# Ledger of designs, part 18: VHH binders against q07589

Target 1, 356 residues: q07589
Amino acid sequence: MSRILVIGAGGVGVITALSLWLKKESDVSLVVRSDYDRVLKHGYTIESCDYGRLEGWRPHHIYSSVEDAASAADNQGYNYIVVTTKNIIDGPVNSRVSNIIRPVLEKNKELHGPQLTTHILLVQNGIDIEKEIWAEFPREQYRYTVLSGIQLIGSTKIGSGHISQVGQDHLSCGAFDPQDAAAIQAANDFVRMYSNEGQNFVEFDPRVRYSRWKKLLYNAAINTSTALVGLDVPRCLEFGVNKKSTEIEVFHPAMREIIAIAASEGIIIEEEFITMFTEITRKKVFKPSMCVDCEKGQLMELEVILGNPIRIAKRNGVATPTLSILYNLLVLVQAKLKERKGLLKFDEKTATLVDE
Short names: E, the ipSAE of ESMFold2; O, the ipSAE of OpenDDE; V2, 0.75 times the mean of E and O plus 0.25 times the DockQ between their complexes.

## First folded at step 8 (VHH; framework vhh_8fcz_2)

Design w3 (at its last look DockQ between E and O 0.68; V2 from the best seeds 0.00; counts 0 for: pae E 9.4 > 2, grease 25.1 > 24.2, SAP .711 > .668)
Fold by OpenDDE, look of step 8:
Structure w3 (fold): chain B 356 residues (1-356), chain A 121 residues (1-121)
Amino acid sequence: as target 1 above (356 residues)
Amino acid sequence: QVQLVESGGGLVQPGGSLRLSCAASGFTFSRYWMNWVRQPPGKGLEWVSGISSSGGSTYYADSVEGRFTIIRDNDKKMVYLQMTSLKTEDTAVYYCAREYYFGETYIFDYEGQGTQVTVSS
């Protein structure tokens, strides 16, 4: 039986753990930080469109930290690490994905050495997010694979130990390295272990890079711009000059630049997605996640959504005038959020950033 | 396996009417929003209309508002598009699309071949 550790106990993480638990093919552990005491005492209340209403639910194991999960007395190592936390590269050091998973990788290595391959599933936004792990953990010393998870779900933590899922879970899982046979197999195995017939949708993704570029059309253009201005998508569209300028001067150019960057890698994103992503939410009043994060004073996934694409563009000689403006303005917004959170210190007497 | 099969397209004169149908299978139909999208000649895919899971809420593109009506039958697993006062610019291949969450947004999942609508005098 596979032992799976889920890290991140938001709406996505809890439903992920629940799905695995319900399938009964895995030993499921969940790291719960802020709600640990409540969940330990009372379990989760879950209202799920996939699984109905659950009261007092717990996975097989709950831990207050990744370190505790790694050092658990009955722990024989983990086959899978599922990371569902937001990927904020420029956030606190402890929030980096490499640091999050390090305790478990070290423990697995200690327990089993080369006999255990740890499969790391990143259920996160953005592109090039696997590179951090590859850079921090030499393959000569660690045995692991990195898997991509693109989870399409409407699930939110609505209170301590309370989850509401209103959108059906759709997970695409594949290997970041398309030539890694072990990763491919691990992804397929996960699809099997995760699939609950009639409740969720799970599929193997044979083109992870393509899928992530495609999603970036929306995230890099619409999610970022809405975050910058603090408006929902319909208002962004309607408030534009002649109700067209936002689409024509901001969204479409940004999306075209993403397409161009993908093309520089030999990945062809269909042009039809440009208009589709704009139209799909034209009449739906909602704010994307980056916008919500910004309004709530939370850090945004800025680097993995805009920073990394722009870095690729620069390397490949692709012009990104629209994305660059969006990125550099949002860097300032992000810095403002950091300052409020005490992560940046500015000396007003000298008008300089205080270096720690 | 998710299947969406569109029908009802054809040739019609400006001002005419058509009713499109979509038969859905392979998923829990009543849990999903359904949409119609279209692809005009030489143009990209554009959203036309959407309907909530229960059918209680309907949405339309500005270009078709007041002329088109979307309806669904959850028992039959069908979605319909009643088109009236058709214009030449409505000429397109029409697709039925299942809508589901795509992270922070929605995605159209259409597997059908579409149905051709041609409006011409």
Scores: ipSAE 0.022, ipTM 0.371, lowest interface PAE 5.1, mean pLDDT 91
Fold by ESMFold2, look of step 8:
Structure w3 (fold): chain B 356 residues (1-356), chain A 121 residues (1-121)
Amino acid sequence: as target 1 above (356 residues)
Amino acid sequence: QVQLVESGGGLVQPGGSLRLSCAASGFTFSRYWMNWVRQPPGKGLEWVSGISSSGGSTYYADSVEGRFTIIRDNDKKMVYLQMTSLKTEDTAVYYCAREYYFGETYIFDYEGQGTQVTVSS
């Protein structure tokens, strides 16, 4: 039986744990922070379009911290760590993925019996999200792989210990390094352990980098623009000058820049996706996730969605006039959110930012 | 294995009608929104119409609203596009597509050969 630790107990993380638990092929642990006491005493109430209504449900184990989960694994460790938290590179250091998973990797490293390889599945948006892990955990000292998870699911925490899933559970899983046979095997194994035939859709993704760059067309152009202005996509399109300026002057140029950046990295994205992504969003009245995060006063995944592509563009000599404007304005929005949270302080006597 | 097979295209005069069909297999069809997209000669892909997973909601591009009707049959795993009052501007290869990354990011999966619609006199 694989031992799986799911980190993040929002709508996505809880349904991930539930799907694994229902398959009966893994030992499922979940890190539950703010809801820990409620879930310990009463379990979850889950309303799921895929899995039905559950009352008082818990995975095999719950923990209030990753440190506690790592200690409880003792000499067995975890085969998989599934990270479902938002990836806020410019946020608090204790929220960094490397710091979140470190207790488990350190514990696994100290186990000298069978060589345990820990498979880290990042169910997070963005590009280059795997590189923090590679940089922080030298492969000479740590035995792990890094997997990509793209999960499209309409699942929300609607109260303490209460999850509502209204969109089908859909996961694609693959290896960030297409030359890493162990990662490819681990991704295929996870697809098998997650698959509940007739209830969800899960697939192996053989071209993770292509998939993430393609998703970035939408995320870097539309998700960001809606977050900047606080509007759903149809409103962004209808409110533009002559009902056209948003798509012609913002969305399309931003997507074209992403295609150029991807090409500079050897990833060819078909240009027809520019019109496709714009047209499929034209009539869909809802706010993308970055827009919702901003409205809730939560920090945005700004660096993995815009910062990282722009840094690649600078290294490779690709011009990004549209993306750079979006990024620099959203950096100000992010700073405003950080100031409200006490993560930044402005000294009004000197009109300067306080470094500490 | 996901399969989408389009059919029903052909040559038709302006003002005529055609019905396109899309046979789906290899996935839980009733769980996905389905769409028709088209590629006019020498141009990029253009979204035409979409239908919710239950069939309860239908959506149309402004250029085809009132002339085209999207229909699905979840028991037969089929999507149809009933086209009437066809114009030369409707000339394109038509693809049906499964809507993917619903809610967060929109990506169409289309894998068929498409079906050619030519409106000419």
Scores: ipSAE 0.011, ipTM 0.371, lowest interface PAE 9.4, mean pLDDT 87
ESMFold2 (binder alone), look of step 8: mean pLDDT 85; pTM 0.863

Design w4 (at its last look DockQ between E and O 0.48; V2 from the best seeds 0.00; counts 0 for: pae E 6.4 > 2)
Fold by ESMFold2, look of step 8:
Structure w4 (fold): chain B 356 residues (1-356), chain A 121 residues (1-121)
Amino acid sequence: as target 1 above (356 residues)
Amino acid sequence: QVQLVESGGGLVQPGGSLRLSCAASGFTFSRYWMNWVRQPPGKGLEWVSGIDSSGGETYYADSVEGRFTIIRDNDKKMVYLQMTSLKTEDTAVYYCAREYYFGESYTFDYEGQGTQVTVSS
């Protein structure tokens, strides 16, 4: 039976733990931070379009921190670490994925030496999210694989210990390194352990890099633009100059830049997706997730969605005039959010930041 | 495994009608948005029409609005495109596509071989 630690107890993480728990093929642990006391005493209330209504539900184990999960009384370690937190690399240093997972990797190594390979599944947006892990955990010292999870689900924490899922759970899972046979096997094993026939859809993704770059067309051009201006997509399109400028001068150029960056990395994304993403969203009145996060005062996944592609572009000599403007304006929006949260301080006497 | 099978194409004269069908299997069809896309001769793919998971909301490209109707039958796991007043410009291979929807991300895939529609005098 695989021992699985789910890190992140938002809407995605709790449903991930629930699906694994319902399958009865794994020992499921969940790290719960702000809701720990509520969930310890009362369990979760879950209203799920896939899995039904549950009251008082807990996975097999809950912990208030990753450190506590790593030092758990059983000392068995974990076969899988599933990271469902937002990847805010410009946020607090303790929120970086490498810092989050380090206690578990160190404990697994201490308990099992080279006998246990740790499978790290990143259920996070963006590209190059695996590279921090490869850099921080040299393969000669640690045995692990890094898996990609693209989860398309409508699941939200709507209160302390209360989860509402209104969009079906769809997970695509694959290996970041398509030549890593152990990672491919671990991804297929996770697909099996996560699948609840008739309740969700889970598939193996043989082309993880392609999938993430394709998803980035929407995320880097549309999700970001709506977040910057606080508008749904139809309003962005209708309010543009001559009802055309947003798509012609913002969305399409940004997507072309992403396609060019992906091509410089050997990933060919079909250009027809530029028009297709615009057209499928043109008349659908809702705000994309980054826009919603910004309006709720939550930090954005800015670096993994825009920062990382721009860094690749700079290294590879690809021009990104549209993405760079979007990124630099959103850096200011992110700083505004950080200031509200007390993560930045501006000294109005000197007109300078105080935490260089 | 996921499978989308298009059918119902053919040769018609301008002003004629056709009904395309797409049979879906291997996923919980009733919970996904579905679309029709087409590839005109010598051109890239273009979006034609979309329908939400319940069939309550339908969407159309400007070039086909008023002429095409998208319909789904969740019990039979089918999506249809009823085409009327066909024009030469509608000549294309038509594909149905599954849309991944909810505010976290947007993407879609077309997976079938498509069905040829030819509008010619």
Scores: ipSAE 0.132, ipTM 0.613, lowest interface PAE 6.4, mean pLDDT 88
Fold by OpenDDE, look of step 8:
Structure w4 (fold): chain B 356 residues (1-356), chain A 121 residues (1-121)
Amino acid sequence: as target 1 above (356 residues)
Amino acid sequence: QVQLVESGGGLVQPGGSLRLSCAASGFTFSRYWMNWVRQPPGKGLEWVSGIDSSGGETYYADSVEGRFTIIRDNDKKMVYLQMTSLKTEDTAVYYCAREYYFGESYTFDYEGQGTQVTVSS
């Protein structure tokens, strides 16, 4: 039986753990930070469109930290690490994905050495998010694969130990390296272990890079723009000059730049998605995740959604005038959030950042 | 396997009516929002209409509001689009699309072949 550690106990993480648990093919552990005491005492209340209402639910194991999960007395190592936390590379150092998984990866190495391949599933937004793992953990010293998870789900934590899932779970799982046979197999195995027929939708993704570029059409254009202005998508569209300027001057140019960057890598994203991503939200009043994060004073996934694409563009000689403006303005917004959280300090006497 | 099979398209004169049908299989139909999208000649996909899981709420693009009606039958796993007062601009391939949450938004799964609607005098 595979042992799976889920890191991140938000709406996505809890439902991920629940799905694995319900399938009964995995030993499921969940890292619960802020709600640990409550969950330990009372379990989760889950209102799920996929699985109904659950009271007092717990996975097989709950831990207050990744370190505790790694050092557990009954721990024989983990086959899978599922990361569902936001990828904020410019956030606190301890929040970096490489640092989050390090305790478990080290423990696995200690326990089993080269006999255990750890499969790291990144259920996160953005592009080039696997590079951090590859850079921090040399393949000569560590035995692991990195898997891509693109999860489309409407799930949120609505209280301590309380999850509401109103959108069905759709998971696409594949290998970041399309030539890694072990990763491909691991992704297929995960799909099997995760699939609950009639409740969730799970599929193998043979085109991980393509899928992530495609999702970036929406995230890099619409999610970022809405975050910048603090508006829902319909208002962004309607408030534009002649109700057209936002779409024609901001959304479409940004999406086309993403398409151009993908093309520079030989990946062809269909132009039809430009119109589709705009139209699907035209009549739906909601704020995208980055916008919500910003409003709640939480750091945004800015670097993995805009920073990395722009870096690729620069490397490949692709012009990104729209994305560059969005990125540099949001960098300032992100800095403002950091300052409020005490992550940046500005000296008003000298008008300079305080070097830490 | 998710299957969506569209039918009911054809050639009509301006001002005419058509009723499109979509037969769904391979998923729990009653749990998903359903939509119609269309692709006019030489243009990209555009959203036409949507209906919630229960059929209690319906949504329409401005271009079709008041002329089109979307209905679903969860027992039969069918979604319909009644089109009236058809215009030449309505000429397109129409697709039935399953809607699922995209985290930050909704996306469409339109695996069908579509049905051709041609409005011409």
Scores: ipSAE 0.023, ipTM 0.346, lowest interface PAE 5.5, mean pLDDT 91
ESMFold2 (binder alone), look of step 8: mean pLDDT 85; pTM 0.855

## First folded at step 9 (VHH; framework vhh_8fcz_2)

Design y1 (at its last look DockQ between E and O 0.55; V2 from the best seeds 0.00; counts 0 for: pae E 9.3 > 2, grease 26.1 > 24.2, SAP .69 > .668)
Fold by ESMFold2, look of step 9:
Structure y1 (fold): chain B 356 residues (1-356), chain A 121 residues (1-121)
Amino acid sequence: as target 1 above (356 residues)
Amino acid sequence: QVQLVESGGGLVQPGGSLRLSCAASGFTFSRYWMNWVRQPPGKGLEWVSGISSSGGSTYYADSVEGRFTIIRDNDKKMVYLQMTSLKTEDTAVYYCAREYYFGELYTFDHEGQGTQVTVSS
């Protein structure tokens, strides 16, 4: 029976744990931080368009930290680590994915069991998110694979221990390294363990990098722009000069730059997606997640969505005038958020940042 | 098992009319926004129209606004596209799709073979 640790108890993480739990093929553990006491005592209240209404629900195991979950591991440790936290690589050092998962990888290594391979599933936005893991955990010393999870779900924590899911659970799962047979098998196994026929849609993704670059068109152009100005997409479009400048001068140029960067990496994204993503969102009144995070005073996934593509562009000699101005303005917004959270301090007397 | 079955396509003259149908099964139809998407010959996928889960809001691409009407019937689990004033540029395979707007990633989920609409003199 696979032992699965889900890290992150937001809307995505809780529904991920629920779907695995419902399938009855996995031993499901969930790391619940701020809501731990509430969930331990009362369980979750879940209102799901897919799974119905649940009261008092818990997975098989709940832990208040990854360290506690690692300490509780049996002789096999965890077969899967599913990371659903936001990937804030410019945030606190202890919030980096490599540092979050390290206690489990160290415990699995300590246990010395035969064939114990840790499958790390990153259910997070962005490009090149797997590279931190590869850099921090040499495969000579650790036995693991890295999997990509693209979750198309409208699921939100709306209160302590209360989850509302209004968009269907659609998971695409694949291997970051298409030459890694163990990763491919682990991704297919996860698809099977996650699939609840008639309730969700789960598929193997044979082209993980293509899928992430394609979705980055929306994320790098629209998610970022809405976060910068605090507006939903229809307002961004209608408030533009002559009701056109946002799409013509911001969204479309940013998307073209992403297509060019992807092409420099050998990934061809169809230009028709620029028009499609713009038109399909034109009249849908909602705020993308980066905009919502910013409004709630939470750090943005800025580096994995915009910083990483720009770094690739610089390496490959691709011009990114639109993305670069968006990025540099959002760096200031991110710094403002960090200052409000106490993660940066500005010395008013010297007009300089104080060391952390 | 999710299934979307498109029908009602055919050959029409410019200025003509067609009504496309989409029969849905295997999911809670009334909870999803639904869309029509088309693929013209030699081109990629193009969004045509969308309708909210209740049917209270409808959306159209500029190229079809005023000519096409999207309708849904949640009791029968059906989506329709009433097309009028058809142009040769409307020639395409038309697909019905569920919408996954809610959440970060916007995309369409289409599983049918689609239905061919050909507009020619």
Scores: ipSAE 0.011, ipTM 0.374, lowest interface PAE 9.3, mean pLDDT 87
Fold by OpenDDE, look of step 9:
Structure y1 (fold): chain B 356 residues (1-356), chain A 121 residues (1-121)
Amino acid sequence: as target 1 above (356 residues)
Amino acid sequence: QVQLVESGGGLVQPGGSLRLSCAASGFTFSRYWMNWVRQPPGKGLEWVSGISSSGGSTYYADSVEGRFTIIRDNDKKMVYLQMTSLKTEDTAVYYCAREYYFGELYTFDHEGQGTQVTVSS
């Protein structure tokens, strides 16, 4: 039986753990940081469109930290690490994915050496998010694969130990390296272990890079823009000059730049998605995730959504005038958030950043 | 598995009316927003109309506002699109689409074959 550690106990993480647990093909552990005591005592209350109402639910194991999960007395290592936390590489150093998973990778190595391959599933936004892990963990020293998870789900933590899922779970899982046979197999295995027929939807993704670029059309253009201005999508559209300027001068150009970057890698994203992503939210008052994060004073997934694409563009000689402006302005917004959180210090006497 | 089956399309003259139907199965229908989208010839996917889970709220694209009406029957797991005063520009393949919350965005599941609507004199 596969042992799976889920990291991140938000709406996504809890439902992920629940799905695996319900399938009964995995030993499921969940890291619960902030609500550990409550969950330990009372379990989760879950209202799920997929699975109904659950009271007092717990996975097989809960831990207050990744370190505790790694050092558990009866721990025989983990086959999978599922990361559902936000990818904020420019945030606190301890929040980097590589640092989050390190205790488990080290323990697995200690326990089993080369006999255990750890499969790391990143259920996260953005592109090139696997590169951090590849850079931090040399393949000659560590045995692991990195898997991509793209999840469509409406699930939110609405209170301590309380989860509400109003949108069906739809997960696409694949290998970041399309030539990694072990990763491909691991992704397919995960699909099997995750699938609850008639309740959730899960599929293997044979073109992870394509899927992530496609999603970036919306995230890099509309999610970022709404975050910058603090408006829902319909207001962004209606408040534009002649009710057109936001779409024509911001959203579409940004999306076209994403398409151009993908094309520079030989990945062709269909132009019809430009119109589709704009229209799907035109008449619905909705604030995307980055906008909500910003509004709540939380750090955004800025680097993986805009920073990495722009870096790729620069490397490949693709012009990104729209994305660059969005990025550089949002960098300032992110910095503002960091300052409020005490992650940045600015000296007003010298007008300089102190904590470089 | 989620299934969406569209029907009711056809050939009509300008000013005519059609009623599209979509039969849903494989999911808890009453918990999801449903939408109609269409693809005109040589064009991309266009959102047409949406209806809330309970049916209490309806939304329309500007191009169809006042002419189209979206209705759902949660007991029958059906969504309908009543189209009136049809125009040539309404010619398209129409799809029923289940709405998803993607965390960052709304998206649709529209895996059905669609139904062809042709408006021509």
Scores: ipSAE 0.026, ipTM 0.360, lowest interface PAE 4.1, mean pLDDT 92
ESMFold2 (binder alone), look of step 9: mean pLDDT 84; pTM 0.859

Design y2 (at its last look DockQ between E and O 0.67; V2 from the best seeds 0.00; counts 0 for: pae E 13.8 > 2, grease 24.3 > 24.2)
Fold by ESMFold2, look of step 9:
Structure y2 (fold): chain B 356 residues (1-356), chain A 121 residues (1-121)
Amino acid sequence: as target 1 above (356 residues)
Amino acid sequence: QVQLVESGGGLVQPGGSLRLSCAASGFTFSRYWMNWVRQPPGKGLEWVSEISSSGGSTYYADSVEGRFTIIRDNDKKMVYLQMTSLKTEDTAVYYCAREYYFGESYYFDHEGQGTQVTVSS
């Protein structure tokens, strides 16, 4: 019976834990931070299009920190670590995925040595998100796999201990390294443990890199643009010069640059997706996630969505004039957000940034 | 198991009418926004229309607005596309699709085999 630790108790993380719990094939633990006391006493209230209304629900275990979860697993450790937090690599170092998962990896190693392979499932946006894990945890010293989770779900925390899920859960799970047989098996096992027939849709993803590069067309061109100006997609399109300049001069060029970068890495993405992603939200008056993050004063997943592709482009000699402008303007927006949160300080007397 | 089964396609002369149907099963249909998308010969997917979960809001691509009507019946788990004043550029395979949300954003994909609509003299 697999022991699964879900890290992140936002809308995605709570529904992830619920889906695993309902299948009754896993021992499900959830790390709950700000809502811990409320959830400990009262459980979650969940309004789910898939599972109905639940009152007072909890997974098998809840913890206020990853450190507590690692210590309290009855000295058994965890088979899977499922990370559903936003990946903000330019944020605080203690919020880095490698630092978040380290207590569990160290505990697993202490308890099991090479007998337990730890499966790390990253349910996060962006490209190259697995590389920090590979760099920080040498595989000759740690036994683990890194899995990709693309979860297509509308699930939001709408109050303390209150989750609203709109739209059926669709999870695509695969191995970042397609040559790693253990990772492929672990991804297939997770698909089985997550699947609730008739209530969600779960599939194995044999082409993780392709899937993430394709999704980046939307994220790198549209999420970024909407975040920069604070507008939903229909307004971005309608407010453009002659109602055309946003798609012709911003969205399409940015997407073509992503396609070129992906091609330089051997990933061919069909140009038809440029039109598809532009049209799919043309009439849908809602703000993409990065835009919402900005409005909430939260840091953006800027580096995994724009920074990493641009670094690949520079290494491979691919021009990115549109992406680079978007990135450099959003770096300023991110700095403004960091200043508001106390993570960056500007000395107004000297007009210079204060060194930490 | 989620299933979407499209039907009602065929050959139609320009100016004609056709009604497409999509039968849904394996999920709580009334909780989802539904879409029609199409793929013209040798071209990519094109969004056509969308209807909210209650049916209270409908949306259309500029190319079909005023000519197509999307309708749903939550009791029968059906979504329809009523097509009128058909043009040769409406020739495509038509798919219905559910809305999916990812974080605060959403995404959709088509699930069925689609139904062929051909508009030709």
Scores: ipSAE 0.000, ipTM 0.227, lowest interface PAE 13.8, mean pLDDT 87
Fold by OpenDDE, look of step 9:
Structure y2 (fold): chain B 356 residues (1-356), chain A 121 residues (1-121)
Amino acid sequence: as target 1 above (356 residues)
Amino acid sequence: QVQLVESGGGLVQPGGSLRLSCAASGFTFSRYWMNWVRQPPGKGLEWVSEISSSGGSTYYADSVEGRFTIIRDNDKKMVYLQMTSLKTEDTAVYYCAREYYFGESYYFDHEGQGTQVTVSS
């Protein structure tokens, strides 16, 4: 039986753990940081469109930290690490994915050496998110694969130990390295272990890079723009000049730039998605995740959604005038959030950032 | 596996009517919002209509408001689109789509082959 550690106990993480648990093909551990005591005592209350209402639910194991999970009493390693936390590379150092998973990778290495391959599933937004892990953990010293999870789910933590899922879980899982046979197999295995027929949707993704670029059409253009202005998508569209300027001057150009960047890598994203992503949200009052994060005073996944694409563009000689403006303005918004959180300090006497 | 099978398309004259059907399987149908989308020739995907899980709420694109009616039958796992006063600009392949919510966006499962609607004199 595969032993799976889920890191991140938000709406996504809890439902992920629940899905695995319900399938009964995995030993499921969940890291619960802030709500640990409550969850330990009372379990989760979950209202799920996929699975109904659950009260007092717990996975097989709950831990208060990744370190505790790594040092579990049974002293067994983990086959999978599922990371559902937001990828915020410019956030606190300890929140970097590489640092989050390090205790488990080290423990696995200690316990089993080369006999255990750890499969790291990143259920996260953005592109090039695997590179951090590859850079931090040499393959000569560590045995692991990195898997991509692209999840579409409406699930939110609405209180301590309370989860509301209003949108069906749709997960695409594949290998970041399309030539890694072990990763491919691990992704397929995960699909099997995750699939609850009739409740959630899960599929193997044979073209992870394509899928991530495609999703970036929406995230890099619409998610970012709404975050910047603090509006839902319909208002962004309707408030534009002649009700057209937002679409024509912001959304479409941004999406086309993403398409151009992907093309520079030999990945062809269909132009039809530009229209699709615009139209699907035209009549629905909805604030995307970055917008919600910003409004809640939480850091955004800015670097993995805009920063990395722009870096790729620069490297490949692709012009990104729209994305660049969005990025540079949102960098300032992110900085404002950091300052409020005490992650940045600005000295008004000298008008300079204080070096920490 | 999630399956959506569209039917009911055809050739009609302007001002005519058609009823599209979509048969759903592989998921708990009554828990999901359902949509109709269409792809006109040479154009991108266009949202047409949606209906809530219970059927109590319906929404339409401006271009079809007052002419199209979306209905669902949760017992039969069917969604319908009654189209009236059809126009040439309604010519498209029509798809039934299950709606997903992710923290960032709505997505559609339009895995079906769609059904062709042609409005021509």
Scores: ipSAE 0.030, ipTM 0.388, lowest interface PAE 4.3, mean pLDDT 91
ESMFold2 (binder alone), look of step 9: mean pLDDT 86; pTM 0.870

